# Miniprotein binders against Homoarginine-6-hydroxylase 2-ODD-C23.2 (2ODDC23.2), part 9

Target 1, 357 residues: Homoarginine-6-hydroxylase 2-ODD-C23.2 (2ODDC23.2), of Arabidopsis thaliana (Mouse-ear cress) (q8h113)
Amino acid sequence: MVIYHRKVVFTYVRAKRFYHFLNIEMVTDFKSLLPVIDISPLLAKCDDFDMAEDAGVVEVVGKLDRACRDVGFFYVIGHGISDDLINKVKEMTHQFFELPYEEKLKIKITPTAGYRGYQRIGVNFTSGKQDMHEAIDCYREFKQGKHGDIGKVLEGPNQWPGNPQEYKDLMEKYIKLCTDLSRNILRGISLALGGSPYEFEGKMLRDPFWVMRIIGYPGVNQENVIGCGAHTDYGLLTLINQDDDKTALQVKNVDGDWIPAIPIPGSFICNIGDMLTILSNGVYQSTLHKVINNSPKYRVCVAFFYETNFEAEVEPLDIFKEKHPRKETSQVAKRVVYGQHLINKVLTTFANLVENS
Key: E = the ipSAE of ESMFold2; O = the ipSAE of OpenDDE; V2 = 0.75 times the mean of E and O plus 0.25 times the DockQ between their complexes.

## First folded at step 2 (miniprotein)

Design c19 (from H3c with Q7E D10Y R14L E17M K47W E50F R54L)
Fold by ESMFold2-Fast, scan of step 2:
Structure c19 (fold): chain B 357 residues (1-357), chain A 88 residues (1-88)
Amino acid sequence: as target 1 above (357 residues)
Amino acid sequence: SEELIKEAEYLLNLVKMLIDEARKLMEQGDLEEARRLLQEATELINWAQFIVDLALKLNPDSEEAKRLLEEVKKLIDRLEQLLEEIKN
C-alpha cells in the first residue's frame, strides 16, 4: 500500500495519455489502481443530437461502463473545471476550519436551521464508531412548502461562514459547475447502460436534488484513526475534491481488498450511489469506502452528491430491466422514495438534536 | 510476484520508448518536447523501481526480478545522462 504514492498514480495517468498519443492500445492493466477517465470527448458532445454515434463519446462510455461494473469508483479528468477554482475551494475551506471553535459554532447545525451547518469533530458515528472529522452540511435550497410535509425538515437556507467573506459565492459557483458536470457524466452512464443519454431525465432528474459535505479531518500522530467509517453513498453520483498531499480514502474492490484512492491533482474522484444501483437494475453497484486519518497534516475533502428529484420513486427503470434482466436467483428491488430516505438518514444521524437545547 | 514482474516489464518498455522518442526530438532540435518526455520517463522508471523492489521482497531468489533491477539501474543512468545533456 505504501508504494502507491500520489506521484506514482499521476505518472500512470501520463503514461496512458502517451500511449493514446502514439495510437497504441495499452496491453496491461493495473488492477490495484482506480481507473482514470478523460471525459472531455463526452463533454464536447453531451448536448448533441447524435452524441451516441460519436467515436470519442463511444470510447468514454465504454470506460465508464467498465469502471461502474468493476469498482464503481474512478478518477475524472478533462472535466473543464479550472484548477484555480478546485484549489480555491480547498483553500477557503482550510481557512474556515482553522478558525476558533467559537467562530465555527456561529453556523452550527440545528433542526431550526434545516439540519444545515457546522458539525464538530467527534459528533458523527458510522456503524457505532466515532468519525474523527468536522463538517459543513449543505443541501439544495428550496422554497417553503415545495416538498410537502416530508421536506419541512430540510427547509431554510444553507448556513455559510462569514469568514472567509467570499466563501458563499465561491461555493455556490462551484456547486453549479459540479451539478452540470454530474448531469453530463450521468448522460454517459445512461448510454453505457444501453439507453439514450436521457433515460434518467424526466421522472428522475427534472429538478435534481443535491447534498454537499465539506469535511475537515484533523491531523493525527497515530495509525488507523477512523476519519469516516465504511459506507456507501445514497444518491446517484458523488464528486470528491480532496487535498492532494496525502492518501486517506480507501475503496473496497470486487475481490474485497481495500485499495487507496491516491489523489491526482486537478481530478475529481467519482463514485456511484445506491439510487443508481437501483435505477440500473443492479448492473452498477455502489461501493463501500472509508477514510483513515494517517497524517499529522489537516486534510480537507469536499464531497458533492448528485441526487434524483426529491419526490422521485426510485425503482429499476423498465429499459434497463429489459436490457439487463436479473438472474432468476436475484431478489426484485423494492421501491425507494428518495426524499423520505434522505430525511430518515438525517433524523437518525441527528437524533440527539432538539430545537429547545 | 509474477504479476509484479509483468507490470515492471511493461513500464520498462514504455520508458525505453520515451527515451528513444526524446533522443529523436533532441536530434531535431525540439528540446522542450524532449525534456517533457524525459521527465515522464523518469517518473515511470521510479514506479518500475518500486515494483521490482516489491517483487524482490516477496521472492528474493527471483532471477527475473534481479534482471529487471539491473535494467532499471541502466535506464536511470541513461535518463540522468540525457537530462544533463539537454540542460546544456
Scores: ipSAE 0.000, ipTM 0.196, lowest interface PAE 11.9, mean pLDDT 81

Design c20 (from H3c with R14Y E21F K24L R36W E40I E43L K47E)
Fold by ESMFold2-Fast, scan of step 2:
Structure c20 (fold): chain B 357 residues (1-357), chain A 88 residues (1-88)
Amino acid sequence: as target 1 above (357 residues)
Amino acid sequence: SEELIKQAEDLLNYVKELIDFARLLMEQGDLEEARWLLQIATLLINEAQEIVDRALKLNPDSEEAKRLLEEVKKLIDRLEQLLEEIKN
């Protein structure tokens, strides 16, 4: 199947988008490749009254549906965020992590800082095991008392480095663009599930929380050093901006095999989280993934997590229960209070900070 | 070491496929798609080189790793030439 006559390959490329063809070739070569989706037709029409009927939108929606059903991870291109901005974010992040430890500790993560700031190597735990990375954690800022007693744990401003000086302004601009992009991708996913474009902009979703982890993975001279243990993301949608020169992210496919998420310049890697699994009534499953440090080079990854409203009581959306009914005896998605779930994840991840507060 | 050799072989085979596809696109005038493929191929060949270098570090006498290193060098040269052609 991989052996194409020159004329057949040319005819296929001419009739179909290149990115779809690349994905098919990798599958037939006994190598899994994550789908590549050009969302520019979706973005061009995402605010239009009749977007659901546009041929270009329909094609993108079909690709999103297949990607979310089959693997839950895909590359996004045609997203409209400049390569300059994407690269500058990574460049300034490298500059920060290259600073002396004493400089990085000026924004040290603590419980009293709302679990916002710099975490040193060995602080993060996944499934009881230490991860070989350092990071800056930040969250949507909110006024004291806005999210009641649950939100108290995360109260306070984000801590940003003073060096590089431009970092705060750059990251705030980047966050706004990632928020808008995530919302627009979710309009496509809403259509893919058989809803209107706006099902993820309803009562529990119209004031979205966000989380961002800016992660540095130290260089290693040995194989299979765990940078981040196997996990699923807990939100709706994750956008990953990773260094282009090394493959470290691995995704578990439906057959149980780990496949590498090889960086593609100019793309985001996008994956679905646990809240989207619940909201979709189990149609889209959040996928296990991990990071293996396997290079002597220092590696940066900036992960943006688009979430529900903080106080949302997350349960399957009625429209998707109707469109995609489940057997009563199959896994019933329990109601989850998003903010409580987030707090539990934070406290579990940073359990060792309690001893050193 | 056997696992590193296999991993490097798999990456080199994928790089060859991407190069062949990029050449087809260049011949047909799809230069931006070809450039994108060549960029991906460049990332993958650099990964393959590091894997081969690690295999040689573990066993400097490996004839298989030495052959793969020569293949990596040839593919790097080929990629540099193709990127120069697309540049005009």
Scores: ipSAE 0.000, ipTM 0.285, lowest interface PAE 14.1, mean pLDDT 81

Design c21 (from H3c with D10F R14I E17W E43L K47F E50L R54E)
Fold by ESMFold2-Fast, scan of step 2:
Structure c21 (fold): chain B 357 residues (1-357), chain A 88 residues (1-88)
Amino acid sequence: as target 1 above (357 residues)
Amino acid sequence: SEELIKQAEFLLNIVKWLIDEARKLMEQGDLEEARRLLQEATLLINFAQLIVDEALKLNPDSEEAKRLLEEVKKLIDRLEQLLEEIKN
């Protein structure tokens, strides 16, 4: 054992130096077995006529299929968004949350603001329990009346901080890049399900809504403080840009065990949402996950949610019903009106907002 | 480069050995030492995956790198199974 342990130490030192040489940051806490997927071959060919026949695309598609079937969570590298932008988003978010509450309340979330803006620690509840986080909630902007009476609840512009001054422009650029990245990952997922690249770009999917939550978790000196209670995401695909110095996100596996999603610098964590579970006819499952704050350090997480069209009546896509027929006792929801589902979740989450204002 | 493939092969051989030793420790009831070896294997398999992915970027047609990638996937599955077995 001593002989093999020495070989492990020697190889570890060499690997660490090698990653430094390649400018690849090394993960030092490897308790997570979540897959790491380099999507650069997919992105290089995602607009090509013959993308499905490309060997690099086929390899990425196989990795996406396995990750979505087995866990519903994976790390994405090779995504083409610069480390500078990814880090600057987190840095400016830290600067905003460090401001006095009086400054943060200038963009406070209210019904009149379309449930867009800053929410204080303790405003958000999951399964009846108060979440120990603060956040900025953002939604795709739309013109008054576009989504009828249902959409009226979310009408109005996003509220962005005036300090840092660059924050609005930075975040709008970031959102556009995350939207494009999410669309391109979904082309790979479409192929993984046995469809064309464009199954998630049909009439009810090609004008995607998006939600973004910019979340700050206060430092704690005790273990197991709930930063965000166990939940699934509502949409198609989530991109998570988290601080890289502490592990807080935990993913529930099929056996009911919680697996930590240890940060990999420069990566996104990517997971599938409830709408993708429905559209795939239950082939891919949205996975329960939670945030436990176990660090005295303040932690930031920027979560971008790529969604269906607001007015979409979401049901399994015919092509995936044919390729992946379900058992008669399937628990996959048969129909969901996405916009109504979102509004119901927003109103439930912020039901106590009147008392807290 | 060819060096990346050789380094990944070396890491995978160490991972396989660690898994085998952890399994023996589990049979002997030494679950804490088995857990430590599986954590070391998890560290090394993550490095091997990143090295193989970089090798494939440099030469997408490398049959050697493709074989190593398949081996990485199998070892990750085996590590997940063993870590779940320790919990029980």
Scores: ipSAE 0.000, ipTM 0.180, lowest interface PAE 15.6, mean pLDDT 80

Design c22 (from H3c with R14M E17F E21L R36D E40W E43F K47Y; at its last look DockQ between E and O 0.06; V2 from the best seeds 0.00; counts 0 for: pae E 12.9 > 1.5, placed apart)
Fold by OpenDDE base, look of step 3:
Structure c22 (fold): chain B 357 residues (1-357), chain A 88 residues (1-88)
Amino acid sequence: as target 1 above (357 residues)
Amino acid sequence: SEELIKQAEDLLNMVKFLIDLARKLMEQGDLEEARDLLQWATFLINYAQEIVDRALKLNPDSEEAKRLLEEVKKLIDRLEQLLEEIKN
């Protein structure tokens, strides 16, 4: 259940307390709701050292905790990014994908380009199935040799479209704002886990990597076309900016049902990734999601993935192990290097492209 | 147009659900929580109206969109009534 406010999307996670008052139909409908969180109180205090004591922050933190425990997906409103910018990102993205194929190929993804650029329809695979989308894959730029031999695979500038001409500058501004927003949301999540606001920033987020996928979903005349196969996100936090007129994103709830994530104008859909599951000592589980293309119209989605440091060895943080002890540590205890995982994913996707080309 | 209609229907179902939940909370004396639900329902219904208006702009003769617009109006009236009941 997506609650649309003109500027405030609220998902009512608290309604679980009222399940005993709901009939079966109401319970079913209620379980289908993603929480909406106005994070403006958190953002207003994000630079204050005593932010954890602010009543508005405490309320937002409580909402984040519930959302991350219950569903791992929530809408974010009051995020401070202008609606004009959010909409211009989508508009210019539509304009790019409307270009002739030959123009899109000017920024074609290649190994020599550090696997940055335009990926044609049918190149992306999720769980061995072809996804019905095209994309521009972007990664944080870094100096040559910064991330050693592992990072060498991704070395290079992002390949921005030359048409629209302003696209690069727009997206670089957008990335900066998404980076700042993601950092502040993670401060709230750190508080929600019972830590300081800065638990992630010390070891794991001193130099956070990011990935951005600018995704175009072609119109379909068939029902239930898989735009993106079912997966969990690998990183920490995802910010999704999607078209407002098409419902396509599906989230698996705790009952195993697929819930449509109805778009809310001016909101981000936010979800947690597998790395946050590990860091939280498994308190916050990443949620399985997919995209179904249900419209004959073209749909765009810009997914910004806020990640750990590229070389981060991700393990449960000591403070969260202490706050949230687990009996069976076995599954969460695997040290995973983020950059290595990302490279493996990129190389696997490319191998699939070569085999299917 | 069909997609806008479906989105509006989904929103209206959510609004109805929130209204029913709010009413139950009101009966239990949980007026603060009921008010929160009604405020959320008010937001959803306003968004549903915008979607229906867009649908009607695309297809002015859509009987489904006209039906949804009338349902939106009824739900607005109901929400206003319930919000007034909580103030008293």
Scores: ipSAE 0.006, ipTM 0.252, lowest interface PAE 10.3, mean pLDDT 83
Fold by ESMFold2, look of step 3:
Structure c22 (fold): chain B 357 residues (1-357), chain A 88 residues (1-88)
Amino acid sequence: as target 1 above (357 residues)
Amino acid sequence: SEELIKQAEDLLNMVKFLIDLARKLMEQGDLEEARDLLQWATFLINYAQEIVDRALKLNPDSEEAKRLLEEVKKLIDRLEQLLEEIKN
């Protein structure tokens, strides 16, 4: 067969050819599924002077635009992060959560630890309702004093597990790769909005902050246990690395229906956040999503949140106001100071942990 | 419901075809092409899962839809195994 001799990275073209090859006439509406985007053409050119003119980049940018307008969630393949690394992250996370409770508590969240560390099952709430998960909270580390008195709350190193012994090194490598990947995807998103590649790396937005939540969902014997209540993400872009054989993440589409985010091996699930909604002048809307657990087996999810600069005052960017004008009578979002909001959330979350200990 | 079952059967046959082709490519050492085919098979089986679930909502007693759901689960397991083997 001719197909097996080609090294083709464009999965959309192959799928269309296979449908015609097998004479399948009716394919139901794919709008009930999350888009799958091969970003390898974008990554191949993302640092090039002329990336915006490349035909492969233009194709990916079009797919990003449609995905961000239609649902705000999409799968990313061709991302260049090895499957071995992605799977080792999940495997070592399973190993940590499998440890006795007393071992996990050795890295518990405290104010002295900069509000970094382990949270036990059942102490997190979303919209006043208990979330049935455990987690490790990690934040970008920064030099003492960099962000003044407000940033002092979050100073200090992340608390990495000592068991498995290689956990820290693995996760720090993973974070670097996720940071670079997120930046490159955002260059594509900037082009999709009609800007230069670098609109999210501008003077006031460069030096991005990040948050990582390493989440474990215990197996359940009941149907439809809330693992994480419905919410939108706050930052710019989220990369989700989840177990491949368990469907628990649900996203709300533009029609108001909850659709499952079925795991695709070797992919990331990506979604946009509230700061991107503001920066895009409302063209892209962050998407409600939740985790509903009905599996008797333990499930892990490693969520990487690519954020604005810690000190950013976030408001619609002028270029996107020009490209995507709103009505004069339309409401405009107030400016949001990212770092202040993050610290408020950190303190509120910790107060709730203390109350529910 | 009957149309959904027929569509799911066609999708499963496509997934089986892609898996068989990918296995042949793996044995020949064409691992990147095999990975591409398995990734598309994974996309199609996930879509088939949704279609079978819709068929079961319309007719929960359908033995055909129940059979297809079991086959979907088996193919998902096989795809996971093959993708892990490529990583080796």
Scores: ipSAE 0.000, ipTM 0.194, lowest interface PAE 12.9, mean pLDDT 79
Fold by ESMFold2-Fast, scan of step 2:
Structure c22 (fold): chain B 357 residues (1-357), chain A 88 residues (1-88)
Amino acid sequence: as target 1 above (357 residues)
Amino acid sequence: SEELIKQAEDLLNMVKFLIDLARKLMEQGDLEEARDLLQWATFLINYAQEIVDRALKLNPDSEEAKRLLEEVKKLIDRLEQLLEEIKN
């Protein structure tokens, strides 16, 4: 399937050249495809004082702006994280989920473990329905009492598998790289919104929280089994590292159609969350997406969520209110407390654990 | 020029916020977190200085840009003082 996915990308490029030759705008015919953005020019300049004026950065920023306005989902390539690391994360995750339940339950998710750890198939609920997946849930670790009474729910260290042996060290390295990548993509998004590169690194955004879900979807012999129900993500950005040989993620476009997110080897899928919708003053909308188990093969997906400071009272940034004033009739959220919103979602999703622990 | 001035003003407001937050953390004994915020504020004020310098090159007579440059220099001095205080 890796060869098949390479051929799909090649076919898309060839089709684009063909339609361009015929003076037909290919984008009109391929609106059902998610955009692919090479961010390497952005990363090359992300610490430079001339970043905003660099021609390569300006081009990437334009592509980010269009992707965030049109769909809120895009593929990221040129991100600098090695294929070896991206693939080892998935390989070790497959190895863990292949273990007997007795082994996986050694890191069982509980309220007393801060809702960190392994959850069995049927424990997770989206919109009151059971999701057909198992997972390991992780959160940024923090000192006892740092986030007050609200944060007490998530206190404690992450629980990591002892088998595979290297898993903890691998995942901690991966999280650090995803955190840095998310921050750098947000510098491009800040420029796309008309600010400086650093609008998401001031005030209540400099000490970002993060959430990570490591998800396993069992193979199915029935059609259209819900692996994860339709939802938006809570934070600023999500980075998705999915198996290359299975198409299961679907994204809802503005017309209400579901677009398949066909895997591209070595890429991340990136999408915007609810907090970025608020911070951008409604310019970028978080997008509904779902996972359908449509294959007899086991599928792994690792989703990294880059968030605000935990205690942030999230409201539109002043610079973006001035650049993008809301229409008088617009009914978008004006302010939320991020940590409370996260805790409410965690407790709702894992309501069954309170009774089963 | 006017766009650059607005960006610089917003960056100066972020720097002032980070300084106030860092001072609260220093009072609470969270010196490592305070130092990180002060170093980030130092980066942002230097970036703001570049924006103000660019605005002045486009319009050397801009009183707003000259005022912002003076404010930048004062914030740099304040950040240096706070970073020395946290060492001690």
Scores: ipSAE 0.284, ipTM 0.735, lowest interface PAE 5.2, mean pLDDT 84
ESMFold2 (binder alone), look of step 3: mean pLDDT 88; pTM 0.862

Design c23 (from H3c with Q39L T42F N46W Q49L K73Y K74E D77L E80M)
Fold by ESMFold2-Fast, scan of step 2:
Structure c23 (fold): chain B 357 residues (1-357), chain A 88 residues (1-88)
Amino acid sequence: as target 1 above (357 residues)
Amino acid sequence: SEELIKQAEDLLNRVKELIDEARKLMEQGDLEEARRLLLEAFELIWKALEIVDRALKLNPDSEEAKRLLEEVYELILRLMQLLEEIKN
């Protein structure tokens, strides 16, 4: 049971460290390239006022610090979200993408729908190149006028499939849990940076926006088909729920090589985004990653992006400027208005939007 | 899953064969070839570990999968000990 899963992770971590000690990285299983972090000690104490003094929290915080400095990507286990829910999300997503296009187009993405809904294969562009994927794009819902003129672009409710029938309720539950999990991981990251647990819950961060992309990658019979072009994520943290039996996500390491992010069942892959790079004063760097369709099997991936407040003017937090004066080689944006940045990305991505009746 | 259990068993049997071959090479003084076989065994043990984990997710009460997991732990320790012996 759960005890056996924890032993599996412990054994994996021990062997990974042994491989690196022997300087045999080239012949090591690629799973060894991304750290695995059991955050359950952090979650047990994340609401305690003195959590920073807990030995279990201190250990997790140290692992988070190393993962964020060295790679910017890690697996999260001990997160408290049930395997049943994680798997149901993927199963229902497969069922939706297996529907005929005419059914999927019932929730098609349009400007009038606030750029929320289904996008067909080939509509999405990354760095000027067409991506070989289809998706459902979702954003935090908000009342009309809440975010002024810039927010008008994304106004309106999310469009959810009516088939599978339970999809909306399942996804709304999942989003709530991912939101809470992201906030709690950020409490550990705040401690790792030398702050209080709540540095990412200040005025410009305590009403977080979120973005979710539910992505389907069609099976391919040819090599090097770009499913999603190389990019960094623009938020604070991303939680990735990917199919367990397909390796397609690739992460650029510090040496400039692409390494596969092989799925670990029941885990999330977690990575840091551009806003966290800014807020941390460049201590943690967002990492380039891409998706290569390299299998005849259809692959799904559900990516949840935890963001700042929509109207946040994102700049390095004073506490982290004091603890970590900017390094000469670190390139950090001076300031970004999050909502404007998001809108610009949405409009650029869908510049070539094509609709079918 | 009976199929996953069988796949894991086959991989672990191959790992044991590679360990036995590596030990013979170590006795003969062929440390380079012994190291190569032990590294090949580690590649197979990772595949077995992943398969055992999947079997346990499908049936957490599987006594067969639990036994295979313990065998994986024992083989990893044996591989680590043998590699350390070669290094010395």
Scores: ipSAE 0.000, ipTM 0.267, lowest interface PAE 14.3, mean pLDDT 81

Design c24 (from H3c with T42W N46L Q49F D53Y K66E E70L K73I D77M)
Fold by ESMFold2-Fast, scan of step 2:
Formats: structure tokens, sequence, C-alpha cells
Structure c24 (fold): chain B 357 residues (1-357), chain A 88 residues (1-88)
């Protein structure tokens, strides 16, 4: 795939808006295009006292609301993270996964390493089916004992490759920028839900946890291989930095159709997770998605997950219960302890590391 | 740029022919041959995408290139859908 020019993205956005404006029933394959949102007006005003009343912010907020209601997936452009950084992250990740197996195992994932590090191809399972990918799993680092007995499982520093040498510093810089970007997108989502900009910066969200999966998908030629089985993400918001030379990510829309997330170079794909579904009182739904390996090319995807506070008892926020009251027959999970939920997922995913299989 | 537009149109017409033939083969139960044609169509659509983008870089205001870009996007989505269906 070639690098996209701004005009190419603009043409794509104009076409989708045109069909929506005319209220014309689109051909199914075209109707399945994911929205593209330029968030630069939101970022320009996200720290201003009057951001909610700014015309540019209001426009972006409207687009975020529609995207989250319609599919729960969208492309983000105008995010301010340089193309150089986005590309270096992928380039260094390719370099690491191209190393001999023995080199990658130097940072192998273990229970004693806090379930942080390199995971071999075929170790991960989604809904009982083997995923054909390798990965580096990372979590927000924290001091020993900070999260009590529950957090003990994830204690310890992240394991970073020594080759490329610059990888750790690059990834730490990238994580900081993704954290800030996620917080700012959530300010727009908070406004979209009818709250203040800061509803996701309250008591259960002011010290956000994060998870990052750096994923490599091996090339395939004749069989459509499951790279990652159908799932929803657990947190608030996911930012995906994917290779732009192959379409592999598939998103299930509200009509039940699988739609491809065709790469737009320089963009992030953004989707909402299960905790945001709960916090929004069910207004926004986390969306099933999967990865299918369809190319002989090796594919890299870096997924950053912005989460609640580790110890948060996640339940619908009062402001959103008031703004969006549910009907008696509608159900949303009443309460989830985020840290316990994460630990349960980690232990289930890596059960073979706890038990000598 | 006129030559690039023509090349892209020719590739897209071939992609449509391959998709139509693959659909017929899928209906007949010949999934191996259908998969082969869909893979060939995939290779051609990516070449068409590259050519269309080059045309847009040369002439950013080209309405013909913009139309072809939308057609490429639609065909990529159609190919992914058919490849998913054939997995069964």
Amino acid sequence: as target 1 above (357 residues)
Amino acid sequence: SEELIKQAEDLLNRVKELIDEARKLMEQGDLEEARRLLQEAWELILKAFEIVYRALKLNPDSEEAERLLLEVIKLIMRLEQLLEEIKN
C-alpha cells in the first residue's frame, strides 16, 4: 500500500458525508466504511475553560458521538503525533520480530516477570481458538505493593528488547503521547455523553492504568488464518497503530456485518472498550473485532489500551445515568473491579505458564 | 497522469471480472479455485491503489482519480468480505 496524501483522506471523508447528508441508502460494502475524524479542533481547545462552547469542538464532539453510537470504531487524524514517531515504532518493532527466536526469548514472558515480555506464536487463545501471532506485553509500571494482593501478579518492570538499542526510550515516549492523546479524546467523548470535559478524570479514572500489546502476525499464503479471534477490548479506549500495507482488522457493525478497517497511513484506529460501555450507562457499546492473516507479508500492530484506575469499582457514572436513563428491560453490568478483571484475563490467557503443561 | 488513470481503470475492470467469477465458483462449491481468483484480484487491486495514489500526487484536483480511489476502497472491502465467507 502507498502512503496516503491528505487529499486522499479528505476525498474518503467527503464521500461518506455526502451519502449521509442525502439520506440515501448506500451499497452495503460502501456503507461499511468506518468514520474518519480529524480531532485537531478538539486538541486545540481541550484545555480551555470554554471548550464545550467552541464551534470546532462541538463539531468534533458530534462526530465522536455518531461514531461511538454507530460502530464504536473510527480513524483519528489531526492527533499531533509525528509520522516519524509512528513509523519508527513500527520499524523498530519489525526489527525485533525479525530477530532469531533465541534473541526474542531473552525477554520471554513469565509469571516472575509480572506477565510482561515476549510471547511466542500460538501461545495466545481467544474463545478457545489459537491465535497466530507473537507479541510483547507491557503494562503501566508501579511500585511493589501499590495495588495490594491483586496487583502482585503484575509487579515488576516491563521487559524491553536490547536490540534495537533505542527501543525502550522510543516506546516510553510513544506511550506517554498515547496516554495524553487518549485522555484528550475522552474529554470529547465526555462532552458527547452530555457531561463536563472531565467526567473521565474523576476519582476512579484520575490515575489511569494502561496496557500495551505489540503484536506481530506471520505471513500466510493460502489459508485465512486467525491472527486474533473475535473479542471486545476491556478498557476505556484503544489506539491502534497498524502497518499500512495490508487490511487484516475486521469490525462487526450493529447490523452484524464484518467490515474491514482499511489502513489509513498516519492515522490511529480508535475503539471503545467494555469499561467505557459500563461508565457511559450503555450509551456506547464495545464492538467485536478480529484479525485475519490474509497476506504473505509480516504485519505489525501496536495496540495501546487506556484503562481506569487499577482498583476502580467500575459502575455507570451518575452524570450519565441522569443524562441517559435506561429503560427497565435494558441491562448494563452493575459493577466490575477493573484490576481483578484484568488479572483474571491475564491468568486465563497465560494459564500454560502457571501450570506445567 | 492520463496513462495512470487508464492503467487503474483496466486493473479495476479485471478485478471486477475476477470477483464475479469467484462468486460463481463459490456458488458451485469450487472453493479452491474461487480462493485462487480472489487472491489474484487482491494483488491487482493493490496495484490499482498504488497507481491511483500516484495519479492523485501528480494531479491533486483530479476528479477521475478521486472517483477511482472510492472504487478501489469499495472493491477492497468486497474482497475482504468474500475471503471471510470462503473460510467456511
Scores: ipSAE 0.000, ipTM 0.167, lowest interface PAE 12.6, mean pLDDT 81

